# VH-VL binders against b1a7s3r263to410, part 40

Target 1, 148 residues: b1a7s3r263to410
Amino acid sequence: VTIVYDTMHYSTQKMAHEIAEGIMAEGYDVEMFFLHEDERSEIVKSILDSKAIAIGAPTINDEPYPSIGDLMYYLKGLRFERTGIKRKAVTFGSMGGKGGTPASLGKDLGEYGFDVVDTCEVYYVPDEEENKACFKLGQKLVEEAKKI
Key: E = the ipSAE of ESMFold2; O = the ipSAE of OpenDDE; V2 = 0.75 times the mean of E and O plus 0.25 times the DockQ between their complexes.

## First folded at step 15 (VH-VL; framework fv_ponezumab)

Design m8 (at its last look DockQ between E and O 0.83; V2 from the best seeds 0.00; counts 0 for: pae E 4.5 > 2)
Fold by ESMFold2, look of step 15:
Structure m8 (fold): chain C 148 residues (1-148), chain A 117 residues (1-117), chain B 112 residues (1-112)
Amino acid sequence: as target 1 above (148 residues)
Amino acid sequence: QVQLVQSGAEVKKPGASVKVSCKASGYTFTYYYIHWVRQAPGQGLEWMGRIHPSGGRTKYAERLQDRVTMTRDTSTSTVYMELSSLRSEDTAVYYCARTFGSPFDYWGQGTTVTVSS
Amino acid sequence: DVVMTQSPLSLPVTLGQPASISCKSSESLVYSDGNTYLNWFQQRPGQSPRRLIYWVSELDSGVPDRFSGSGSGTDFTLKISRVEAEDVGVYYCMQGTHWPRTFGQGTRLEIK
């Protein structure tokens, strides 16, 4: 499973770690990518090798950061709907205002050929209950991916 | 408690190789990048490269890329940096450092590598 | 490679007095994720580097609040409001926006 995220604060990082814990609790491997540290080509290669992905970003002015937008635009061009397998996806993120980035990313991924299973969005920093929701999101992603 | 513990000092001859280890504890090893940085005597810091333990993917400084190899062992939570074809200018203290979100939040204690005839 | 230039390179300071270190980059350090990856590290004599500040001004856990960071774009400053004996060492700025990651040449802080 491939997790890609951007961060403005540690909030999205905390969510990514909890999702990864949920995936690993089900006995599956996780490859984690931080857009600041990784090349786009490495991320796309991991996504192509995976049945399931999680994409996360914080919201600024109700839009995702440019770096996530760049990745999403690249994924659009790969036309995943033509691969014959509809990979599973979840989206996540933190917000400081209106929010809606996980839903928007999910809609885009659906148009690109992914089966978006769920989303998770928190206000600023995830509390204990929201951490548990992210953990369960990871478990749910694996449950859905097993159907492939 | 996050900790990066490096292997001990090495003395090498020119043309040899050195392999330095960095063992991580106190956190989930596969979540964080490990970078390597070196410091020649009386000099500043030079970035050498990084590895992400989950897939073992690497990125190296261009001037070192033909001599440096970074690997990891997830079962022991250990990263290795190997530098081949050693030269006297490779004499330095070699550090590993952790990155995720914010860079270089924890550093190893350093490993002195001395290259001399 | 992005060049990081520190000033001064040597900084003798009287105990209890303020200190200020400048760091200038040859390129903007604002990354496409909205963060500015400018960091400050302290290396005490005989020790490994220790992070003091990340993202220009965020003080690391356990770092005294007499340390502060500021700046934007290409010009950055580390300040110590009142220098203590334990502050002796070399201070490095580092940029994490561009590959390869690069450090300033260091500023040696000594008590006079």
Scores: ipSAE 0.309, ipTM 0.769, lowest interface PAE 4.5, mean pLDDT 84
Fold by OpenDDE, look of step 15:
Structure m8 (fold): chain C 148 residues (1-148), chain A 117 residues (1-117), chain B 112 residues (1-112)
Amino acid sequence: as target 1 above (148 residues)
Amino acid sequence: QVQLVQSGAEVKKPGASVKVSCKASGYTFTYYYIHWVRQAPGQGLEWMGRIHPSGGRTKYAERLQDRVTMTRDTSTSTVYMELSSLRSEDTAVYYCARTFGSPFDYWGQGTTVTVSS
Amino acid sequence: DVVMTQSPLSLPVTLGQPASISCKSSESLVYSDGNTYLNWFQQRPGQSPRRLIYWVSELDSGVPDRFSGSGSGTDFTLKISRVEAEDVGVYYCMQGTHWPRTFGQGTRLEIK
């Protein structure tokens, strides 16, 4: 499973961590990417090799972070619907206002040929219940991926 | 608590290779990047590269990319840094450090590598 | 590579007096996530480096509040309001915005 995220004040990063915990609790490996640290080519390679992905970013100016947009635009061009498998996906992110990034990313991934199974969004720093929700999101992703 | 414990001091001849280990504990190993930084005697800090344990992805300093190899063993939560074709100027204390977004929040105790004929 | 330039390189200070270290980057350290990845590290004699400050001004846990960081873009400052004996060591700024990661030359703080 590939997890890709960007973060503003590390709230989305915390979400990614909890999602990873959920995935690993089900006995699956996670390869985690932080856009600040990793190259797009490596991220894309991992996604291509994965049956399931989690993509997360915070909301800024009522839009996903620009860095995640770069990745999404690249993914669009890869035509995943032509790869022969319908990968499972979840999206997640934090926001300080209206939000909408997880839904936006989910919509795009759906158009790219992914099966978006669920989303998770939190206001600022995730609390204990929201962390639990992220954990469960990871578990759900794995359960869906098993169907492939 | 988070700990990074490095292997012991090394003495090598020029042209040899050295492999330093960094064992992580107190956190989920595969969620954090490990960076390597070295410090020659009486000198400043030099970034060497980093590895992400979840996939073994590496990024190296350009000056060292032909001689440095970073690997990880997830079963033992250990990262390795191997430097080949050692030179006298490679004499330094080598540090591993954890990065969780913000860099280098935890450091190993350092490993002294001495290269001398 | 982004060049980090510290000044001064040697900083003799009388106990109880304030200290200030400058760090300038050859490029802006503002990243697309809105953060500025400028860090300050302290290295006491014979010890590993210790992070004092991240994101220009955020103090790590356990760091005395006599330490403070400020700045933006390409100009940054570490300040110690009242220098103590335990503050002796070398201080490094480090940028985490660009590849490769780069450090300043270090500033050696000594008690005068």
Scores: ipSAE 0.893, ipTM 0.952, lowest interface PAE 0.5, mean pLDDT 96
ESMFold2 (binder alone), look of step 15: mean pLDDT 94; pTM 0.950

## First folded at step 16 (VH-VL)

Design n1 (framework fv_ponezumab; at its last look DockQ between E and O 0.76; V2 from the best seeds 0.00; counts 0 for: pae E 3.1 > 2)
Fold by OpenDDE, look of step 16:
Structure n1 (fold): chain C 148 residues (1-148), chain A 117 residues (1-117), chain B 112 residues (1-112)
Amino acid sequence: as target 1 above (148 residues)
Amino acid sequence: QVQLVQSGAEVKKPGASVKVSCKASGYTFIYYYIHWVRQAPGQGLEWMGRIHPSGGRTKYAERLQDRVTMTRDTSTSTVYMELSSLRSEDTAVYYCARTFGSYFDYWGQGTTVTVSS
Amino acid sequence: DVVMTQSPLSLPVTLGQPASISCKSSESLVYSDGNTYLNWFQQRPGQSPRRLIYWVSELDSGVPDRFSGSGSGTDFTLKISRVEAEDVGVYYCMQGTHWPRTFGQGTRLEIK
């Protein structure tokens, strides 16, 4: 499972970690990418090799974090619907206002040929219940991926 | 608490290889990058590269790219840095360091590698 | 590569007096997310580097408030309001915006 995220104040990072925990609890490995550290080509390679992905970014100025936009735009051009498999996906992110990034990312991924199974969004720092929700999101992703 | 514990000092001859280990504890190993930084005697800090433990992805300094290999063992939460074709100028203290986000927050104690004839 | 230039390289200071270290980058350290990934590290004799400051001015946990960081773009400063004996060591700036990561030459702070 590929997890890709960016983060502004590390809330989205925390979410990514909880998602990873959920995935691993189901006995699956994860490969995590942080957009500040990793190259797009490496991320894409991992996605291509994955049946399931989790993509997360915070909301800024009522839009997805710009860095994730770069990746999404690239993914759009790759035409994943032509790969022969419909990968499972979840989206996640933190926000300090209106939010909407997970839904936006989900919509895009859906258009790119992914099966978006669920999303998770938190206001500022995720609390215990929200962390659990992220954990469950990871589990759900794996459960869905098993159907492929 | 977060800890990075490195392997002991090494003495090598020119042309040999050295493999330094960095064992991480106190956190989930696969969540954070491990960087390697070295410091020649009396000199400054030089970034060598980094590895992400979840997939073993590496990024190396261009100057060292042909000689450095970073690996990880997730079962032991250990990162390895191997430097081949050692030269006298490779004599240094080698540090592993964890990054939280994009900044270094924890460092190993350092491993002295001496390359001499 | 982004070149980090520190000044001075040697900084003798009288106990109780302030100290200031400059760090200049050859390129802007403002990342696409709007953050500036400039770090300051302290390395005491015989020890591993210790993070003091990140994001130009954010103090790490446990760092005394006599340390402060400032600057923007390509020009940064580390200040110590009142130097103490435990502050002896080498200070490094580091940029985390560009690849490869690069350090300044280091500034050796000594007590006069």
Scores: ipSAE 0.920, ipTM 0.959, lowest interface PAE 0.5, mean pLDDT 96
Fold by ESMFold2, look of step 16:
Structure n1 (fold): chain C 148 residues (1-148), chain A 117 residues (1-117), chain B 112 residues (1-112)
Amino acid sequence: as target 1 above (148 residues)
Amino acid sequence: QVQLVQSGAEVKKPGASVKVSCKASGYTFIYYYIHWVRQAPGQGLEWMGRIHPSGGRTKYAERLQDRVTMTRDTSTSTVYMELSSLRSEDTAVYYCARTFGSYFDYWGQGTTVTVSS
Amino acid sequence: DVVMTQSPLSLPVTLGQPASISCKSSESLVYSDGNTYLNWFQQRPGQSPRRLIYWVSELDSGVPDRFSGSGSGTDFTLKISRVEAEDVGVYYCMQGTHWPRTFGQGTRLEIK
């Protein structure tokens, strides 16, 4: 499972770690990518090799961060609906105001050919219940991915 | 409690190789990048490269990329840095460091590598 | 490589007085994600570096609030409002925006 994130104040990274815990509790490995540290080509290669992905970004001024937008634009061009694999996806993120980035990313991924299973969004920093929700999100992603 | 514990000091001759280990504990090893930074005697810090354990992905400083190799062993939570074709200017203290985001939050104790005849 | 230039390189200070260290980069440190990846580290004598500040102004946990960071773009400052004896050491700025990551030359803070 491929986990890709960008982060503000490390909240989205904390969510990515909890999602990874849920995936690993189901016995599957994760490959983690931070958009600032990794090249887009490496991320896309991992996505193409995976049945399931998790994509996260924080919301700033109710818009996704530019680096996530670059990745999403690239994914749009790849026409995943033509690959014959219905990859599963979840989206996640943190917000400081209105929010909506996970839903927007999910809508876009659905249009690109992914089966978006669920989303998770938190206000600023995830609390204990929100951490548990992210853990369950990881479990749900794997459960859905086993069906393909 | 996050800890990065490095292997002991090395003395090498020019042309040899050195392999320094960095054992991580107190956190989930595959979630975080590990970087290597060195400090020549009386000098500042020089970034050498980094590895992400969750796939073994590496990125090296251009001036070192022909001589440096970073690997990891997830079963022992250990990262290795190997520097080949050693020169006297490679004499330094070598540090491993973890990042949260892109910022180094924990550092190893350092490994002194001395390259001399 | 992005050049990080610190000034002063040597900073003798009187206990209890403020101190200020400048760090300038040869290129903007604002990344396409909107973050500015500028860190400050302290290296006490005989020790490995310790992170003080990340993202220009965010204090790491356990760092006293007498430390502060500011700046934008290419020009950054670390301030200590009241210098204590434990603050002795070398201070480095580091940029994480560009590859390779690069450090300033260091500023040696000493008590007069």
Scores: ipSAE 0.447, ipTM 0.787, lowest interface PAE 3.1, mean pLDDT 85
ESMFold2 (binder alone), look of step 16: mean pLDDT 90; pTM 0.857

Design n2 (framework fv_ponezumab; at its last look DockQ between E and O 0.80; V2 from the best seeds 0.00; counts 0 for: pae E 3.1 > 2)
Fold by ESMFold2, look of step 16:
Structure n2 (fold): chain C 148 residues (1-148), chain A 117 residues (1-117), chain B 112 residues (1-112)
Amino acid sequence: as target 1 above (148 residues)
Amino acid sequence: QVQLVQSGAEVKKPGASVKVSCKASGYTFKYYYIHWVRQAPGQGLEWMGRIHPSGGRTKYAERLQDRVTMTRDTSTSTVYMELSSLRSEDTAVYYCARTFGSYFDYWGQGTTVTVSS
Amino acid sequence: DVVMTQSPLSLPVTLGQPASISCKSSESLVYSDGNTYLNWFQQRPGQSPRRLIYWVSELDSGVPDRFSGSGSGTDFTLKISRVEAEDVGVYYCMQGTHWPRTFGQGTRLEIK
C-alpha cells in the first residue's frame, strides 16, 4: 500500500501514520512518501505497483496545495482506467478553513480510474477519536483491496 | 524516547571504504526518513543524503553520489552509510538524523572517521 | 546549491544580554506546499546538533522561551532574549526547501 501526503503543522503526517498503523495491523506493508521529500517519478512507480493507495493533503485558502495538484495532474495523464486494474483509494487531510480537500481529491481519483472507498478529514490536528477513524480507514482500505 | 545509536569510530587509509551504522529505537522505524550529515574538524555541517526505510529509497548529494551508498535493515531498525574511495578530506564526524516533516528532530551521537596514512 | 549565509560567524555576548543571529538564503525558502522550511540547530561543545526551531518560528519541545525565530522568504533571524551560560555553542540555520539541504556556516556564541 502506497501512502502519499503533504502536510501543514504535521497534522496530515499524523493522519498518514495512523492510516499506516491500520494497514499494518491487517498484516500488510506500507510505502510512505512525503511530497516535499520524494520525487514524483518514485511516487508514481510505487502507485503503479500497488493495489491500494492513500492520498492526503491539507487545504489552504480552500484549495489543495500546488504540490499535490501536480501529482494529481500527472496521475490523470497516466490513464489508469486503461491498466485494467481498478485500484482502491482513500483520501485524507486536515483543514484550517472550509475544508473539502479529501472529497475533491476522491472525485478526481475516481475520474482517473481509482475506486475511492472512503475519506477522512479533520479540523487542524486530529484528536483521539479522529486518530481511531484514520486507523479504521487503513483497515478498510486493506479489506477493500483484498476484493481485487 | 527516540534514540539513534551509531557505530564506533573508524580509522581508514585513503582509498578504503567505511560503513557506519545507525540503529533506531523508540519510534516506528518505517515512518521516518533518516539523513546523513557530516562535520569536518572545525567546519560546519554538510548534508550527504537520506534514505526512507519503508522502501529503502535514497537521495544523495550530487558531489558524493558516486561514492556513497545508504541501505537499511527493517528487521533490526538500522540504516547504514557506506563511503568508498576515501580521501583525507573525508575525515569528519558523521551523523545520522531523523526528520519529522523535513526538519531533523533527533540526531545520533556521531561517528568519527579519520582518513590518514 | 542554495547558499545559507549567517552573520555574525562569531558572537561574544555578555551573560544576561540579548543575542541575534541573521541567516540569509540565496533563494526563497517557501516551498510549493506553502511551508517555509527553515530551522535552527544548537550544537553545544562536544555534542550532536539539536533542533531548536523549525518552520521559521516554532520552538521544539524543551526549548526555553527566551529563544525565538522570525523571518520570511530569504531573511531569517534567531534571537535569544537573555543569554545564559548553557547557551554557549554553535548555531546553524538550515534550509529544507531545496535539494540538497544546506546549512549556514554556523555562529559561535561565546560568553565574554
Scores: ipSAE 0.434, ipTM 0.781, lowest interface PAE 3.1, mean pLDDT 85
Fold by OpenDDE, look of step 16:
Structure n2 (fold): chain C 148 residues (1-148), chain A 117 residues (1-117), chain B 112 residues (1-112)
Amino acid sequence: as target 1 above (148 residues)
Amino acid sequence: QVQLVQSGAEVKKPGASVKVSCKASGYTFKYYYIHWVRQAPGQGLEWMGRIHPSGGRTKYAERLQDRVTMTRDTSTSTVYMELSSLRSEDTAVYYCARTFGSYFDYWGQGTTVTVSS
Amino acid sequence: DVVMTQSPLSLPVTLGQPASISCKSSESLVYSDGNTYLNWFQQRPGQSPRRLIYWVSELDSGVPDRFSGSGSGTDFTLKISRVEAEDVGVYYCMQGTHWPRTFGQGTRLEIK
C-alpha cells in the first residue's frame, strides 16, 4: 500500500500515520511518501506497484495543497485505467476553513481509474475520534484491496 | 522519548569500508526519515543523504553517491550507513538525525570514523 | 547546490552582550508551499547539533527566548539578546528547501 501526503502544520501527516497504522494492523505493509522529501518518479513507481493507495493533502485557499496538484496532474497522464488493475484508493486531509481536498482528490482519482472507497477530513488537528476514523480508513482500504 | 543511538567509533584503513548503525526508539520507526550528516575535524556539517524506513528509499549527496549506501532494518528500528573506498578525508564524526516533516528534530550522539594508514 | 554563507565565522562576545549571525543563501529558500525552510543549529563543544530555530523564526521547544530568528528569501539572521556561557559553540544555518540539503560554514561563538 502506498501512502502519499503533503502537510502544512503536520495534521495531514498525523492522519497519514493513523491510516498507516490501520493498514498495518491488518497485516499489510506501507510505503509512505512525503511530497517535500520524495520525488514524483518514486511515488509513481510505488503507486504502479500497489493495489491500494492513500493520498492526502491539506486545503489551502479553498483548494488542495499545490504540491499535490503536481502529482495528480502527472497521475492523470499515466492513464491508470489502462493498467488493467482498478486500484483502491482513499483520500484524506486537514483544513483550517473550507475543506474539500479529500473529495477533490477522490474525484480526480476516480477519473484516473481508481476505485475511491472512502475519504477522511479533519478540522485543524485531529482529535482522538478523528484519529480513530483515520485508522479505520486504513483498515477499510485494505479490506477493499483484498477484493482485487 | 525519541532517541537515536549510534554505533561506536571506528578506525579504518584507506580503501576499506565502514558501516555505522543508528538505532531509533521512542517513536514509530517507519514514519520518519533518517538523515546522515558528517563533520570532519574542525570543519562544518555536510549532508550525506537520507533514507525512509518504510520503503528503504534513499537520496544521496552526489559526491558520495558511488560510495555510500543507506539501509534499514525495520525489525530492529535501525538504519545503517555504509561508506566504501574510504579516504583520509572521510575521517569525521558521523551523525544520524530524524526529520519531523521537513526539519531535523533529533540527532544521534555521533560516531567517530578515523581513516588512517 | 544552494550555498549557505554565514558571517562572521568567528564571533567573540562579552557575557551579557548581544550577538548576531548572518546567513545568506545563494537561492531563495521559499518553498512552493510558501514556507521558508531555514534552520539554525547549535553545536556545543563535544556535542551533537541541536536545533534552535526552524522556519526562520520558530523556536524549538526548550530553547531560551533570548534566541530569535528573522529574515526572508535569501537573507537570515540569528540573534542572541544576552549571551550566556552556555551559548559557547558553533552555530549553523541549514536550508531544507532544496536538494541537496546544505549548511552554512558555521559561526564559532566564544566568550571574550
Scores: ipSAE 0.919, ipTM 0.958, lowest interface PAE 0.5, mean pLDDT 96
ESMFold2 (binder alone), look of step 16: mean pLDDT 90; pTM 0.863

Design n3 (framework fv_ponezumab; at its last look DockQ between E and O 0.84; V2 from the best seeds 0.00; counts 0 for: pae E 4.2 > 2)
Fold by ESMFold2, look of step 16:
Structure n3 (fold): chain C 148 residues (1-148), chain A 117 residues (1-117), chain B 112 residues (1-112)
Amino acid sequence: as target 1 above (148 residues)
Amino acid sequence: QVQLVQSGAEVKKPGASVKVSCKASGYTFTYYYIHWVRQAPGQGLEWMGRIHPSKGRTKYAERLQDRVTMTRDTSTSTVYMELSSLRSEDTAVYYCARTFGSYFDYWGQGTTVTVSS
Amino acid sequence: DVVMTQSPLSLPVTLGQPASISCKSSESLVYSDGNTYLNWFQQRPGQSPRRLIYWVSELDSGVPDRFSGSGSGTDFTLKISRVEAEDVGVYYCMQGTHWPRTFGQGTRLEIK
């Protein structure tokens, strides 16, 4: 499973870690990418090798960060429905305003050929219940990926 | 408590190689990038590269790319940095540092590598 | 490589007085995610570097509030409102926006 994120105040990174815990609790490997640290080509290669992905970004001023948009544009061009499997996906993120980035990313991924099974968004920093939701999101992603 | 503990000082001859270890504790090792930064005597800091421990993904400074190798052992939560074809200008203190997000939040104590004829 | 230029390189300061260190980058440090990846580090004599400030102005945990950071784009400043004896050391700015990550030359802060 491939997790890709961008972050603000480390909230989205914390969510990614909780999702990873949920995935690993189900016995699956996780490869994590922070968009600021990793090349797009490495991320796409990992996605192509994965049955499931989680993509996260914070929302600021009701707009996703440009770096995640660049990845999404690249994924659009790959036409994943031509690869012969429909990969499972979740989206996640933190918000400082109205939010909506996880839902928007999920819609886009669906158009690109992914089966988006759930989404998770928190206000600023995840609380205990939101951490549990992220953990369960990871578990759900694996459960859905096993159906491929 | 997050801690990065590095291996001890080394003295090497020109042309040799050195391998410095950095053992992580107090956090989930495979979630965080580890960077290597060196500091020559009386000089500033130079970034050498970084590794993500989960699959061992690396990125190296261009000027060192042919001589540096970074690896990890997830069973011991340890990162290694190996610098080959040592020159006297490689004499430095070598630091490992963890990032949280994109910022170095914890540093190892440093490993002095001395390259002398 | 992005060049990070610090000024001054040597900064003798009287105890209790303010200090100011400038850091200028050869390129904008605003990344595509909207963050500005400019860090400040303190290296006390004989120690490894310690993070003071990230994202230009955010103090790291346990950093005294007499430290502050400011700036934007390519021009950044670290200030100490009143220098204490424990502040002796070398201060580095670092940019994390561009590859490779690069540091300023360092500013040695000493008590007069």
Scores: ipSAE 0.329, ipTM 0.745, lowest interface PAE 4.2, mean pLDDT 84
Fold by OpenDDE, look of step 16:
Structure n3 (fold): chain C 148 residues (1-148), chain A 117 residues (1-117), chain B 112 residues (1-112)
Amino acid sequence: as target 1 above (148 residues)
Amino acid sequence: QVQLVQSGAEVKKPGASVKVSCKASGYTFTYYYIHWVRQAPGQGLEWMGRIHPSKGRTKYAERLQDRVTMTRDTSTSTVYMELSSLRSEDTAVYYCARTFGSYFDYWGQGTTVTVSS
Amino acid sequence: DVVMTQSPLSLPVTLGQPASISCKSSESLVYSDGNTYLNWFQQRPGQSPRRLIYWVSELDSGVPDRFSGSGSGTDFTLKISRVEAEDVGVYYCMQGTHWPRTFGQGTRLEIK
């Protein structure tokens, strides 16, 4: 499973970690990427090698974090629907206002040929309950991926 | 609490290799990048590279690309930095450091590596 | 590589007096996300570097408020309002926007 995220105030990062915990609790390996640290080529390679992905970014100015846009645009061009595998996906992100990034990313991934199974969005820093929700999101992703 | 504990001082001859360890504790090892930074005596800090411990993805400084190898052991939460073909100019204190987001937040205590004939 | 240039390299200061360190980058440190990844580190004698400031002006927890960071784009400043004896050491700016990561030369702060 590939997890890709960007983060501004570390909330989305925390979400990514909880999602990872959920995935690993189900006995699956996780490869986690932080957009500021990793190359797009490495991320894409991992996604291609994965049956499931989690993509997360915060909302800024009522839009997804700009860096995630770069990745999404690249993914669009790869035509994952032509790979013969309908990969499972979840999206996640934090917000300080209106939000909408997880839904936006989910919509795009769906258009790219992914099966978006669920999303998770939190306001500012995730609380304990929201962390649990992220954990469960990871588990759900794995459960769906097992169907492939 | 987060801790990075590095291996002890090393004395090497030119041409040899050195492998410095950095044991992490107090957090989930596979979620955070570990960077290596070195400091020659009386000099500034030089970024060497970094590793993501989950699957061992690495990024190296170009000038060290051919000589540096970073690895990890997830069972022991330890990152390793190996530098080969050592030169006198490699004499330095070597630090491992964790990044939270893009920020260096925790540092090891440093490992002195001396390269001399 | 992005060159980080600090000035001065040596900074003798009288206790209780203010100090200021300049850091200039050869390229803008504004990242695509809109943040500026400029950090300041303190390295006391015989110790590992310690992060003081991130994102130009954000103080790390536990850092005294006598420290402050400012600047934008390519020009940054670290200020100490009242230098204390414990502030002796070398200060480094570091950019986290571009690869490879790069540091300034360091500024050695000493007490006169």
Scores: ipSAE 0.909, ipTM 0.956, lowest interface PAE 0.5, mean pLDDT 96
ESMFold2 (binder alone), look of step 16: mean pLDDT 91; pTM 0.866

